# Ledger of designs, part 26: VH-VL binders against a0b8k9r932to1074

Target 1, 143 residues: a0b8k9r932to1074
Amino acid sequence: NNLPLDGIVFISVRDEDKAEIAEVARRFVNAGLKIIATDGTSGYLRGSGVPAERVRKIYHGSPNVLDYIRRGEVKLIINTPTTKQSVKDGFQIRRSAVDYHVPYITTVQAAKAAAEAIEKALRGELTIKALDEYHREVRYRAL
Key: E = the ipSAE of ESMFold2; O = the ipSAE of OpenDDE; V2 = 0.75 times the mean of E and O plus 0.25 times the DockQ between their complexes.

## First folded at step 13 (VH-VL; framework fv_modakafusp)

Design z6 (at its last read DockQ between E and O 0.76; V2 from the best seeds 0.70)
Fold by ESMFold2, look of step 13:
Structure z6 (fold): chain C 143 residues (1-143), chain A 122 residues (1-122), chain B 107 residues (1-107)
Amino acid sequence: as target 1 above (143 residues)
Amino acid sequence: EVQLVQSGAEVKKPGATVKISCKVSGYTFTDYYMNWVQQAPGKGLEWMGWVDPESGETYVAEKFQGRVTITADTSTDTAYMELSSLRSEDTAVYYCATGYFSFDSGYPFDYWGQGTTVTVSS
Amino acid sequence: DIQMTQSPSSLSASVGDRVTITCKASQDISNYLNWYQQKPGKAPKLLIYAASSLQSGVPSRFSGSGSGTDFTFTISSLQPEDIATYYCQQAYDLPLTFGGGTKVEIK
């Protein structure tokens, strides 16, 4: 089961999605998950009252997001499409997510579904439908 | 309307340098990495590398390292590829190309320049 | 580097024929595989991205499938305007690499 009930969620989203993602991130934090995020995303989340640790760009050295992924600490990635992200970093992060079997989410819809599924699981209310919706919306490479 | 307009054809001698321009219009130049692709006559496509116009960071594929410099000028929205120590086998059409990176879509090249023919001959 | 082996290198088919082109990656690239069409004297044009997603404005007779290492590009009913060379390209990891191309002619 790849539903993240503990660990770290890495968040890097386009400006248009930050408001809705901040609400999703708050739900993750309330569920006991930790947030790490890129510069602009972490700033927005903190300004919205959501604790988020800023991660360094890969070329600045460790610890960066790749270090967290390689140590198995990142349990979920939320990355919505943007033209402003470093394409080089994007290739490295995506490659690592695939190699280390970290599920990733690319839409606000999927992020909301993940939050709902996690909350239901913590309350003992998770259903086959909710888990199916989570797996359909969350991208992961089949093992 | 996105356009990538490249400089005109070049004829060069072996050992010379060529610098090809790719002028962008119809989108924010600093939002997209610019890629360069070589196509020798009757041959396939080969990726040469890219530049991030915002930061100036570049990547040059191993085959071209040491001979290729890829740059961007944000004041004119123009990317450049400079190939030095030209050889006969560098005779090719050179394309600039760009696209949108995402975890879902990969990195397809939606937009291509018209190509610049470089002929290296004695 | 990830090598892309494209087959066949050329083919001839009649108008209306089903055409199939394959591309094999030297390692698993998930679905990060693009297909381009290049007509004589023109720049390449994106047809398919992410192995199977049809680019906007591309006719539905073009399709792609596959994941991992084995990918297929299909023209369901070849048309005269489909005379071109077709290239696959992996976008899984750097450096980006292309297949050798498949020249499609009408006999």
Scores: ipSAE 0.522, ipTM 0.814, lowest interface PAE 1.9, mean pLDDT 88
Fold by OpenDDE, last read:
Structure z6 (fold): chain C 143 residues (1-143), chain A 122 residues (1-122), chain B 107 residues (1-107)
Amino acid sequence: as target 1 above (143 residues)
Amino acid sequence: EVQLVQSGAEVKKPGATVKISCKVSGYTFTDYYMNWVQQAPGKGLEWMGWVDPESGETYVAEKFQGRVTITADTSTDTAYMELSSLRSEDTAVYYCATGYFSFDSGYPFDYWGQGTTVTVSS
Amino acid sequence: DIQMTQSPSSLSASVGDRVTITCKASQDISNYLNWYQQKPGKAPKLLIYAASSLQSGVPSRFSGSGSGTDFTFTISSLQPEDIATYYCQQAYDLPLTFGGGTKVEIK
């Protein structure tokens, strides 16, 4: 799995993480990535001036995040444990991430590392250290 | 301290209905789904389903569909599992258990009730 | 449904012995596997989650490993208080399913 330099990032995070993730999301947007997010997360992001498209809950039908994943449009998932999302949806999203080899991040620290790596890559300043940090923090389905 | 306290043992006739309660304390009831697990005497564990106390949304395993109703009362921090049309095969210990979902942890059952024995006999 | 095949069904070992239990999933479940300990007349207790993460407060003699379809639970040095039935449980997909259990006894 490569560092995403284009495509969609799906974000669903805990309330306490939203502030920091908003900044990360802003960096992603500035880097040319698009953000889709669950209702609560997307609302916060937009309220913070970060463009984020609200994606339907899976049980509300299509298009939902699974559709974007299956189409290969979601290049990264940021998901910190949240009580505000459907656990059933979570199971489906997580499974899809594994099945379609979409990397996922579960901590704010890892999200920041990803943003840093992406920005460096765009500037042609990507270092082995930055890339290693990204790969160390992001999780992939085992090949 | 987190506690899940279940209602007492039940003895029922075939065809009857039993409703077991699971009262929680020590955490925000609506933060975690409540799961129910069946264990027949001398047998293994079988997941029955869960309820989201916040939304009331439920999932029931196929084996129990049509006979099991899982509910939650946020005013009393109590989850319920109702099993109807009882059969002798339903004789078992039933557990409530909280599940914690994350992409990292999976879905472990962190806290369990003490179990409720249901005996179905004619 | 995902089938979890646990082995052995039972074992007897001496205090201090290394005990190994295995679970095989009918399909790739990544690392979404939990291990529980259930003592007679008691509710199950979570020991390991995410295949290899030790639950807080659990003794370090307990460990788990594996990913994909093959998983292993280990007690490095069996203690008398470890007499129990152990279960694996997949949390990769719904419905959640458990292994058949392994009854561990002391010789």
Scores: ipSAE 0.850, ipTM 0.939, lowest interface PAE 0.6, mean pLDDT 94
ESMFold2 (binder alone), look of step 13: mean pLDDT 92; pTM 0.947
OpenDDE, look of step 13: ipSAE 0.758; ipTM 0.903
ESMFold2, fold request of step 16: ipSAE 0.513, 0.419, 0.445; ipTM 0.807, 0.762, 0.788
ESMFold2 (binder alone), fold request of step 16: mean pLDDT 91, 91, 91; pTM 0.939, 0.937, 0.934
OpenDDE, fold request of step 16: ipSAE 0.849, 0.841, 0.849; ipTM 0.940, 0.933, 0.939
ESMFold2, last read: ipSAE 0.429, 0.432, 0.498; ipTM 0.763, 0.762, 0.800
ESMFold2 (binder alone), last read: mean pLDDT 91, 91, 91; pTM 0.940, 0.937, 0.940
OpenDDE, last read: ipSAE 0.849, 0.845; ipTM 0.937, 0.939

## First folded at step 14 (VH-VL; framework fv_modakafusp)

Design k1 (at its last look DockQ between E and O 0.51; V2 from the best seeds 0.00; counts 0 for: pae E 2.3 > 2)
Fold by ESMFold2, look of step 14:
Structure k1 (fold): chain C 143 residues (1-143), chain A 122 residues (1-122), chain B 107 residues (1-107)
Amino acid sequence: as target 1 above (143 residues)
Amino acid sequence: EVQLVQSGAEVKKPGATVKISCKVSGYTFTDYYMNWVQQAPGKGLEWMGWVDPESGETYVAEKFQGRVTITADTSTDTAYMELSSLRSEDTAVYYCATGYFSFDSGYPFDYWGQGTTVTVSS
Amino acid sequence: DIQMTQSPSSLSASVGDRVTITCKASQDISKYLNWYQQKPGKAPKLLIYAASSLQSGVPSRFSGSGSGTDFTFTISSLQPEDIATYYCQQAYDLPLTFGGGTKVEIK
């Protein structure tokens, strides 16, 4: 059940979902994740104050989403379905995600749950590290 | 409501060209790619390729490259498949088909035309 | 290209029998496998998509299962109207490819 605490989330969603996904993306950014997105989605996110880097169409060169996936940099994909997506690009991205074992989420509800899970895991990690720091300082001074 | 209506049967000589139409009604033509499928007599189905009616982007499977041209006319909501340099082996039923792509469902073909029989004989 | 091997190529069964058809992919295609029914002289009809999802309006006696490379299509109780040829099709990668078909007849 461990979602990414570092890395890139690729987001490409239909127009109806963009407002809700913008809030999810803000939570990812606040948790330290980077957002890359397709043209329409990246424009919406940036217009909403969420930093998101536009990825190029696969044909137009690097870096595109496939480059990020193949390098292991994309840790999560959020894609809600639309009839306006390029089917050809959809096949390429989906195959790469499966081949490189990148989890993908296709609903707003699951995207919200992922953000909540990442936030909880981050709070748990911070608590663990703070405790470890105290233990190390005590032992060092005792020596 | 959704209908894919293909042009009628064709009888052609070897070396000729055939152009089959597929007229769409009941949905927005530019929202869905149009696919073409060949079925030779007594044989299975074989995907030939597609066109995106919105952009004109096409894909033609390697077996059919060089002889098949797939196009769309958005003014008439009609897709076309043109097969040139006909051979006797091209005798088949040709279907247009479309469906909805998603990461969840894949790409099933929900809607099919009635088929167009092409007979190539001397 | 992803090859789809479908078996058997034909079968004969009695009304009420359970019918099983298999489809094997030459590589892992995840769940992206569709099943079509084609009656003589007619266009194919989608029955099952994404390996196991039943298309709306399709009778519940039809089902599908599997993932990866091995897939199964089942008719739980064969009916006279089920005489047809059945095709699997992978929709994982281009070019799209079909199995060779299974002709189902009544004894």
Scores: ipSAE 0.477, ipTM 0.790, lowest interface PAE 2.3, mean pLDDT 87
Fold by OpenDDE, look of step 14:
Structure k1 (fold): chain C 143 residues (1-143), chain A 122 residues (1-122), chain B 107 residues (1-107)
Amino acid sequence: as target 1 above (143 residues)
Amino acid sequence: EVQLVQSGAEVKKPGATVKISCKVSGYTFTDYYMNWVQQAPGKGLEWMGWVDPESGETYVAEKFQGRVTITADTSTDTAYMELSSLRSEDTAVYYCATGYFSFDSGYPFDYWGQGTTVTVSS
Amino acid sequence: DIQMTQSPSSLSASVGDRVTITCKASQDISKYLNWYQQKPGKAPKLLIYAASSLQSGVPSRFSGSGSGTDFTFTISSLQPEDIATYYCQQAYDLPLTFGGGTKVEIK
């Protein structure tokens, strides 16, 4: 079970997804998770009342998201395709996600499913069906 | 329709410099990295590097470092690849190609220029 | 650098035949492998991305499978217009690298 019940969620999403992801992020925070996000995403989340720490771009030095991943602090990545994201940073983040077996979500729907699964898990209400749905939407690197 | 139109064929002497262009249309130039790929006659494809048109950030493969400069001009939606100190081995077709990044898709080159033939001979 | 070993280097098959090309990565590249088709005198064309995703507009006879280090590209029923050289390419890490290519001809 790779459901993150604590730790950090890294979020970097395209503009059109930010509104929905803000609600997801709120659910994560309420569940006890912490949010770090890229500049644009973190700004939107904070503006929406969701605490989110801005994480610097990788080429701007440490600490950056790679540091958090390598420390084992980032437990989930939400990354929807965006033209505003550094591709070079993306490569490194994606590689690190794979190398450190950090699951990643690439759609709003999957993010919502993850939030629901986490909430249910915390309440001890996780069913096989819910778990299956979560695993179908969240991508994991095989151990 | 997305189009990548490259500059015409070049014939150069060894030691010379060539600069080829790739003009884009049909999409926002700054939205995607522009890649360059070399293909020697009868040989395979070799990635040379990329440029982020928005930031100007570049990455050049080790093989070409020191001789290749990749740039982008957002005012004309044109990417450039400059190769200096030309050698006979640089004789090849050079392609520009857009790359699309996502965690799901990886980084496929979805759009390609028609290629530019560069011939280096004494 | 990640080395991509593609096999076979060339093959000849009849129209309607099933054609299989393999690509092996020197290390685990997850699903980040693309397949391209290059017809003579033309630029490469993306056929498959993320190991198994069919690019829009590409005929369904083309498919890709695999993950990790071993990948397969398949033409279920070879057509005359499929004469080309096919390349795999990893996009897991920089520098990006291509396989050596497979030249497909019709008997």
Scores: ipSAE 0.770, ipTM 0.902, lowest interface PAE 0.7, mean pLDDT 93
ESMFold2 (binder alone), look of step 14: mean pLDDT 92; pTM 0.943

Design k2 (at its last look DockQ between E and O 0.80; V2 from the best seeds 0.00; counts 0 for: pae E 3.6 > 2)
Fold by ESMFold2, look of step 14:
Structure k2 (fold): chain C 143 residues (1-143), chain A 122 residues (1-122), chain B 107 residues (1-107)
Amino acid sequence: as target 1 above (143 residues)
Amino acid sequence: EVQLVQSGAEVKKPGATVKISCKVSGYTFTDYYMNWVQQAPGKGLEWMGWVDPESGETYVAEKFQGRVTITADTSTDTAYMELSSLRSEDTAVYYCATGYFSFDSGFPFDYWGQGTTVTVSS
Amino acid sequence: DIQMTQSPSSLSASVGDRVTITCKASQDISNYLNWYQQKPGKAPKLLIYAASSLQSGVPSRFSGSGSGTDFTFTISSLQPEDIATYYCQQAYDLPLTFGGGTKVEIK
C-alpha cells in the first residue's frame, strides 16, 4: 500500500493540466498533505488558493526536490509531460524517485483516483476496488 | 512530416574543425531537445550530447568535452555540432536525433537525420 | 556511466526463426531501455521504448521484455527485411549509453 496519508506531494504538470490538478491538490491539502511544486505549477496552485511551496531548481546546498526525496519527505510525485522542464533536472528527479521508491503519477486521471482513495481512507471506507484502481495508475517499481 | 536534414559529407585534415548542421521541419523546433550521436566505421552508436533549442542549455558527454560545441539557431530551425582538433579516430558518421522526456517513457530518439560522414585523413 | 552489454555480437538465422537478443545493464535502470534497428547505410530507427512498448508502425513480430538489469529483444519470426544491426540504449541516467550492437544476418 503506497497511498500517501501524510507527508509531501511534489507536483510539476503541463499547462493544460494545471486547472484539473489544482482541484486535486486542494483535496490533498484538505486531507492534511503538503504540496511542493515547480515554478509555474506553484504559481498556478497558489493563485487558485492552494497552499504550495515553490521548490528551487536542483542545486546542491539549497533545498530542492531531490533533497526532499532523499530525506523521505516526498510520498508522491505528480508529473505530467511538459516541454518546459529541463531534461537534465527531469532525469535527476526521476532517478531519485526510482532509487528512493517514491510512487509517481503521470496522468490527471490517476491523480483524481489518488484523491478519491485518500478521502475514502479518511472516512474509513477504503475498499479493495478503490485501492486497486489507485495502484493500477500509480507507477513504481515493485519491492 | 517531421524531417531532420543534415549537411553533406566532409573530408578534413587532422587538427581541423568540422561543423555539421541539422535543419528541422514538420514540428516546432523549440519543443524538443536535439541530440548528436557518433558512429565510427563498423562500430556502434555513441551519444555525444544535446542542446535545448529554446534556452540554449547544452550537455556534452565527458568523452567529447573540450572539443564539441552543440548549438541551436531558432531563426533557421537548425541545430549544429562542432568538433574541433580532429583526429583520425573522429572519422565517423554523425547523426542528429530528437526525443522528448517523460517520467514513464524515458528519452527515446523518435526522429533521426540521415547522417553526415566525416573523414579525417592524412 | 552505465554500461550496456549486448549479446550476441552477431548471429545468423533462417527466415521464420525466432531471434533473441539480450542486453545487460551495469546497474538497475528500471524499464528505461530502448531498442533501435539500423539497416546498412541508414539511420537508426526506434522499435521499442520503455523496455516493452512497441513504437507506432513497428510490426508486431518485434517485442521487448525485462526490467532492472536484464532485457530481451525478440523477433518472433525473422523476415528478410529484418537484416540489420540492433542496439539497446539506456535512458535512465546521463550520459545516455548504447549497447555494442547485434548484427543479424540471414543464413
Scores: ipSAE 0.319, ipTM 0.746, lowest interface PAE 3.6, mean pLDDT 86
Fold by OpenDDE, look of step 14:
Structure k2 (fold): chain C 143 residues (1-143), chain A 122 residues (1-122), chain B 107 residues (1-107)
Amino acid sequence: as target 1 above (143 residues)
Amino acid sequence: EVQLVQSGAEVKKPGATVKISCKVSGYTFTDYYMNWVQQAPGKGLEWMGWVDPESGETYVAEKFQGRVTITADTSTDTAYMELSSLRSEDTAVYYCATGYFSFDSGFPFDYWGQGTTVTVSS
Amino acid sequence: DIQMTQSPSSLSASVGDRVTITCKASQDISNYLNWYQQKPGKAPKLLIYAASSLQSGVPSRFSGSGSGTDFTFTISSLQPEDIATYYCQQAYDLPLTFGGGTKVEIK
């Protein structure tokens, strides 16, 4: 699993996770990462003072998250189970993540671990333990 | 307890249309996609398509496109599958099944209706 | 479309036997593979999801393994109540597709 130190993080999370993810997203931004998110998620993040670009749904055309993934710009996906996300879009995003070797996180805890690992990495303080925790929580699948 | 209760058996003539219902209880109807699966006698399972009860969005497998309409009524927590231009090959048991998408688990069908037998004969 | 090839199509084993069913995908589907049990005259029942995750309430004698293109479903100790047809199903891409099924009988 690659630890993103730059690039774009795509975030789409369920409502109950948005508060905690907002803090994670803030840490990402402070670390130099850019946030793009679905409508509901981006709205919440911006409302919380975290810059997040709204990305259009796939069926609304380009540019959408798939475009960013295919360009190699999205380096990490945070996607917690949500009923508001189109399943069809989800399938495509997930498939693209695998095809383009983009790691994804599906829990708040994993997201927090990723943020911590990124921060430590930037400071040159990444330990084996921190790396293990990150790799344990971040999923990476490749074709 | 989650329950998916489908409408009763149907006997139809070729060329007719059948509409099967699937009423849900025990969970929030709009939280899950509703899938439909066909199983011909003595044969395997074949996915037909789904509906998102929340948005009304549908996806129908190519094999059934043009003949299948999947809908959901949130006021009654009921999903429907309508199959038109019935053929003898459409004789099968039809199941509704819930699906929930996640990056971790994919899209497993965790709850199923009891099935509806549709017989198409002249 | 992703083709799922399931084998064997049928098997007969004794109570207590270890039963193994395989499912091969025509392409890499990561771990997005589910296993279902269908008893005669009944609707399918989810047993395993995400290739190896046991569905809640399912006996521990059932298990799944594999990733990519090759998957295995195992019953560690076959019980009389396990007489059924088992199906694998990929949820990697649309359309969703099932294996041909494996009919499990008791000798």
Scores: ipSAE 0.549, ipTM 0.857, lowest interface PAE 1.1, mean pLDDT 92
ESMFold2 (binder alone), look of step 14: mean pLDDT 92; pTM 0.944

Design k3 (at its last look DockQ between E and O 0.84; V2 from the best seeds 0.00; counts 0 for: pae E 2.1 > 2)
Fold by OpenDDE, look of step 14:
Structure k3 (fold): chain C 143 residues (1-143), chain A 122 residues (1-122), chain B 107 residues (1-107)
Amino acid sequence: as target 1 above (143 residues)
Amino acid sequence: EVQLVQSGAEVKKPGATVKISCKVSGYTFTDYYMNWVQQAPGKGLEWMGWVDPESGETYVAEKFQGRVTITADTSTDTAYMELSSLRSEDTAVYYCATGYFSFDSGYPFDYWGQGTTVTVSS
Amino acid sequence: DIQMTQSPSSLSASVGDRVTITCKASQDISNFLNWYQQKPGKAPKLLIYAASSLQSGVPSRFSGSGSGTDFTFTISSLQPEDIATYYCQQAYDLPLTFGGGTKVEIK
């Protein structure tokens, strides 16, 4: 499991998590990562001053998040449970994440841990403890 | 309390059409996809498809494509499964079940209707 | 389609016995595997989700393990009320598919 030090982070989170995720996303952007997000999430992020590109739903055609995943551009997915997302899209995104070995985070706490780990990694300050915390919270499929 | 209440047993002739309902309560109908599962007598469970009550989007398993229509009525919080061109092999108990999606949880069916028995006989 | 092979198809054990059921997927399904209990004449009931997560309200004697292609469902101490047919179900990809079921009886 590799920390994404560049590339795209796909974010789709429930409403109650958007405020905290906005801060995480800001940290990602400052670290050099690009944010793409679903309509609601991207809107909130932009409204909070965090650049985030809106990505269309899968059933609306390309380009969509699957395209970015399959290209190897999406390096991390943050997806907290939401009742408003397409389950069909979710299935496809999740499957693609597994198939293409893209780690995914499902909690705000894990997202924060990832941001911290990325920042520390960029500074060369990553400790075993920080790495353990990151790996504990981030899910992925082994190569 | 979450409840999925299905319509009563049906007896149909081959070639007929049956439409069973699943009325939900205890949660926001549009928040979760509604799934349908078939279980022939003494046999296992077979997923038929789902509907997104919010969008009306459906997915039907290949086995049932062309004969099954899954719909949802948000005004009554009721999902429907219509099976046409009934055959004796369609004799089964049919269940509606909510599916919960997350990257962590997968897609478990956490709430089930009581089932509707459909008997197809000449 | 992903095939789920469940074994055994049936078993009989004594009260207090450890019961183990296995489920094998035709391909890697990560941890997207659920276990259900179906008592005679009743609808299935979710017991385990995500391979090893115990559903709320389910007794702790029930557990699940595994990932990838091989999964195990365990009843640590079989109780009379556990007489039922148990099913695994993959939720990795569509169409969703179930195992053939395991009928558990008490001796």
Scores: ipSAE 0.737, ipTM 0.891, lowest interface PAE 0.8, mean pLDDT 93
Fold by ESMFold2, look of step 14:
Structure k3 (fold): chain C 143 residues (1-143), chain A 122 residues (1-122), chain B 107 residues (1-107)
Amino acid sequence: as target 1 above (143 residues)
Amino acid sequence: EVQLVQSGAEVKKPGATVKISCKVSGYTFTDYYMNWVQQAPGKGLEWMGWVDPESGETYVAEKFQGRVTITADTSTDTAYMELSSLRSEDTAVYYCATGYFSFDSGYPFDYWGQGTTVTVSS
Amino acid sequence: DIQMTQSPSSLSASVGDRVTITCKASQDISNFLNWYQQKPGKAPKLLIYAASSLQSGVPSRFSGSGSGTDFTFTISSLQPEDIATYYCQQAYDLPLTFGGGTKVEIK
């Protein structure tokens, strides 16, 4: 399975999803995962008491999200559609995720399913149904 | 209803400059990148580049660099493509087009202008 | 740049026929491939996105399949209004690139 039980989760979500995603991110942190996020998302998460490191814009050099992905440190990407992000950055991040086999999630429902699956795995309760639900909701590309 | 309305046909001489407009209505202009696509007579489609109307960020495909300027005017909800040093092979229909980017959708173009014919002749 | 090779360049078929068009990418593009229809004198119209997802309002006789480098577009039963040129387009990486097009005609 591709459940991230350690490492970094990159989060960049639209404003409407930030509150629900903050709850999910809290579950990830409680499970031992670390969060990196874009400016608006990282600010919201920190304001909600969720530790999150802000990442640089890709064109400003190292370290940025691509560096973390290329080093194998990012284990999951959560990105819900937003017009507030650079489309060019979106292309670069998506390509890196495919190239480095990083699963990505594009809906709040899939993010919640991932949190549930990770929590169940940590308790030794992971089932075929929980794993199946996670894989149906997540996008994973092998290149 | 979303509309992308382009300026009218142009006839130009080699070496001249053309500037095509694409006026938007029916959605928030700054929410979507505007793309430009060239189609030479009897030929296929070729992506020229884009502008983000909100930030002014642009991308021009390498083939068109140095001759193409893509801009946006948020006060009139209008995007522009300017092609300088015109050559006869620039005779084409030019389209503006836009769509919504997501990791899942791959950035398809949902909306297109009607096209602007540019004829370059001596 | 990612090269898109589309086949055939043209075809002629009868009303009711199954029509199949292929598109090959010069590298793995996952499922980030779109299909457009362009009728004579008109702008292109999006039919299929993400290789197999049907755009809203597009008739179900149109379908797409494939992943990686090999993609197929199918019209299950050709109708007179389907006379057009069809283009594939990769949206995996910049610059965005199109296939050369397939002109579909009625015999």
Scores: ipSAE 0.466, ipTM 0.801, lowest interface PAE 2.1, mean pLDDT 88
ESMFold2 (binder alone), look of step 14: mean pLDDT 92; pTM 0.946

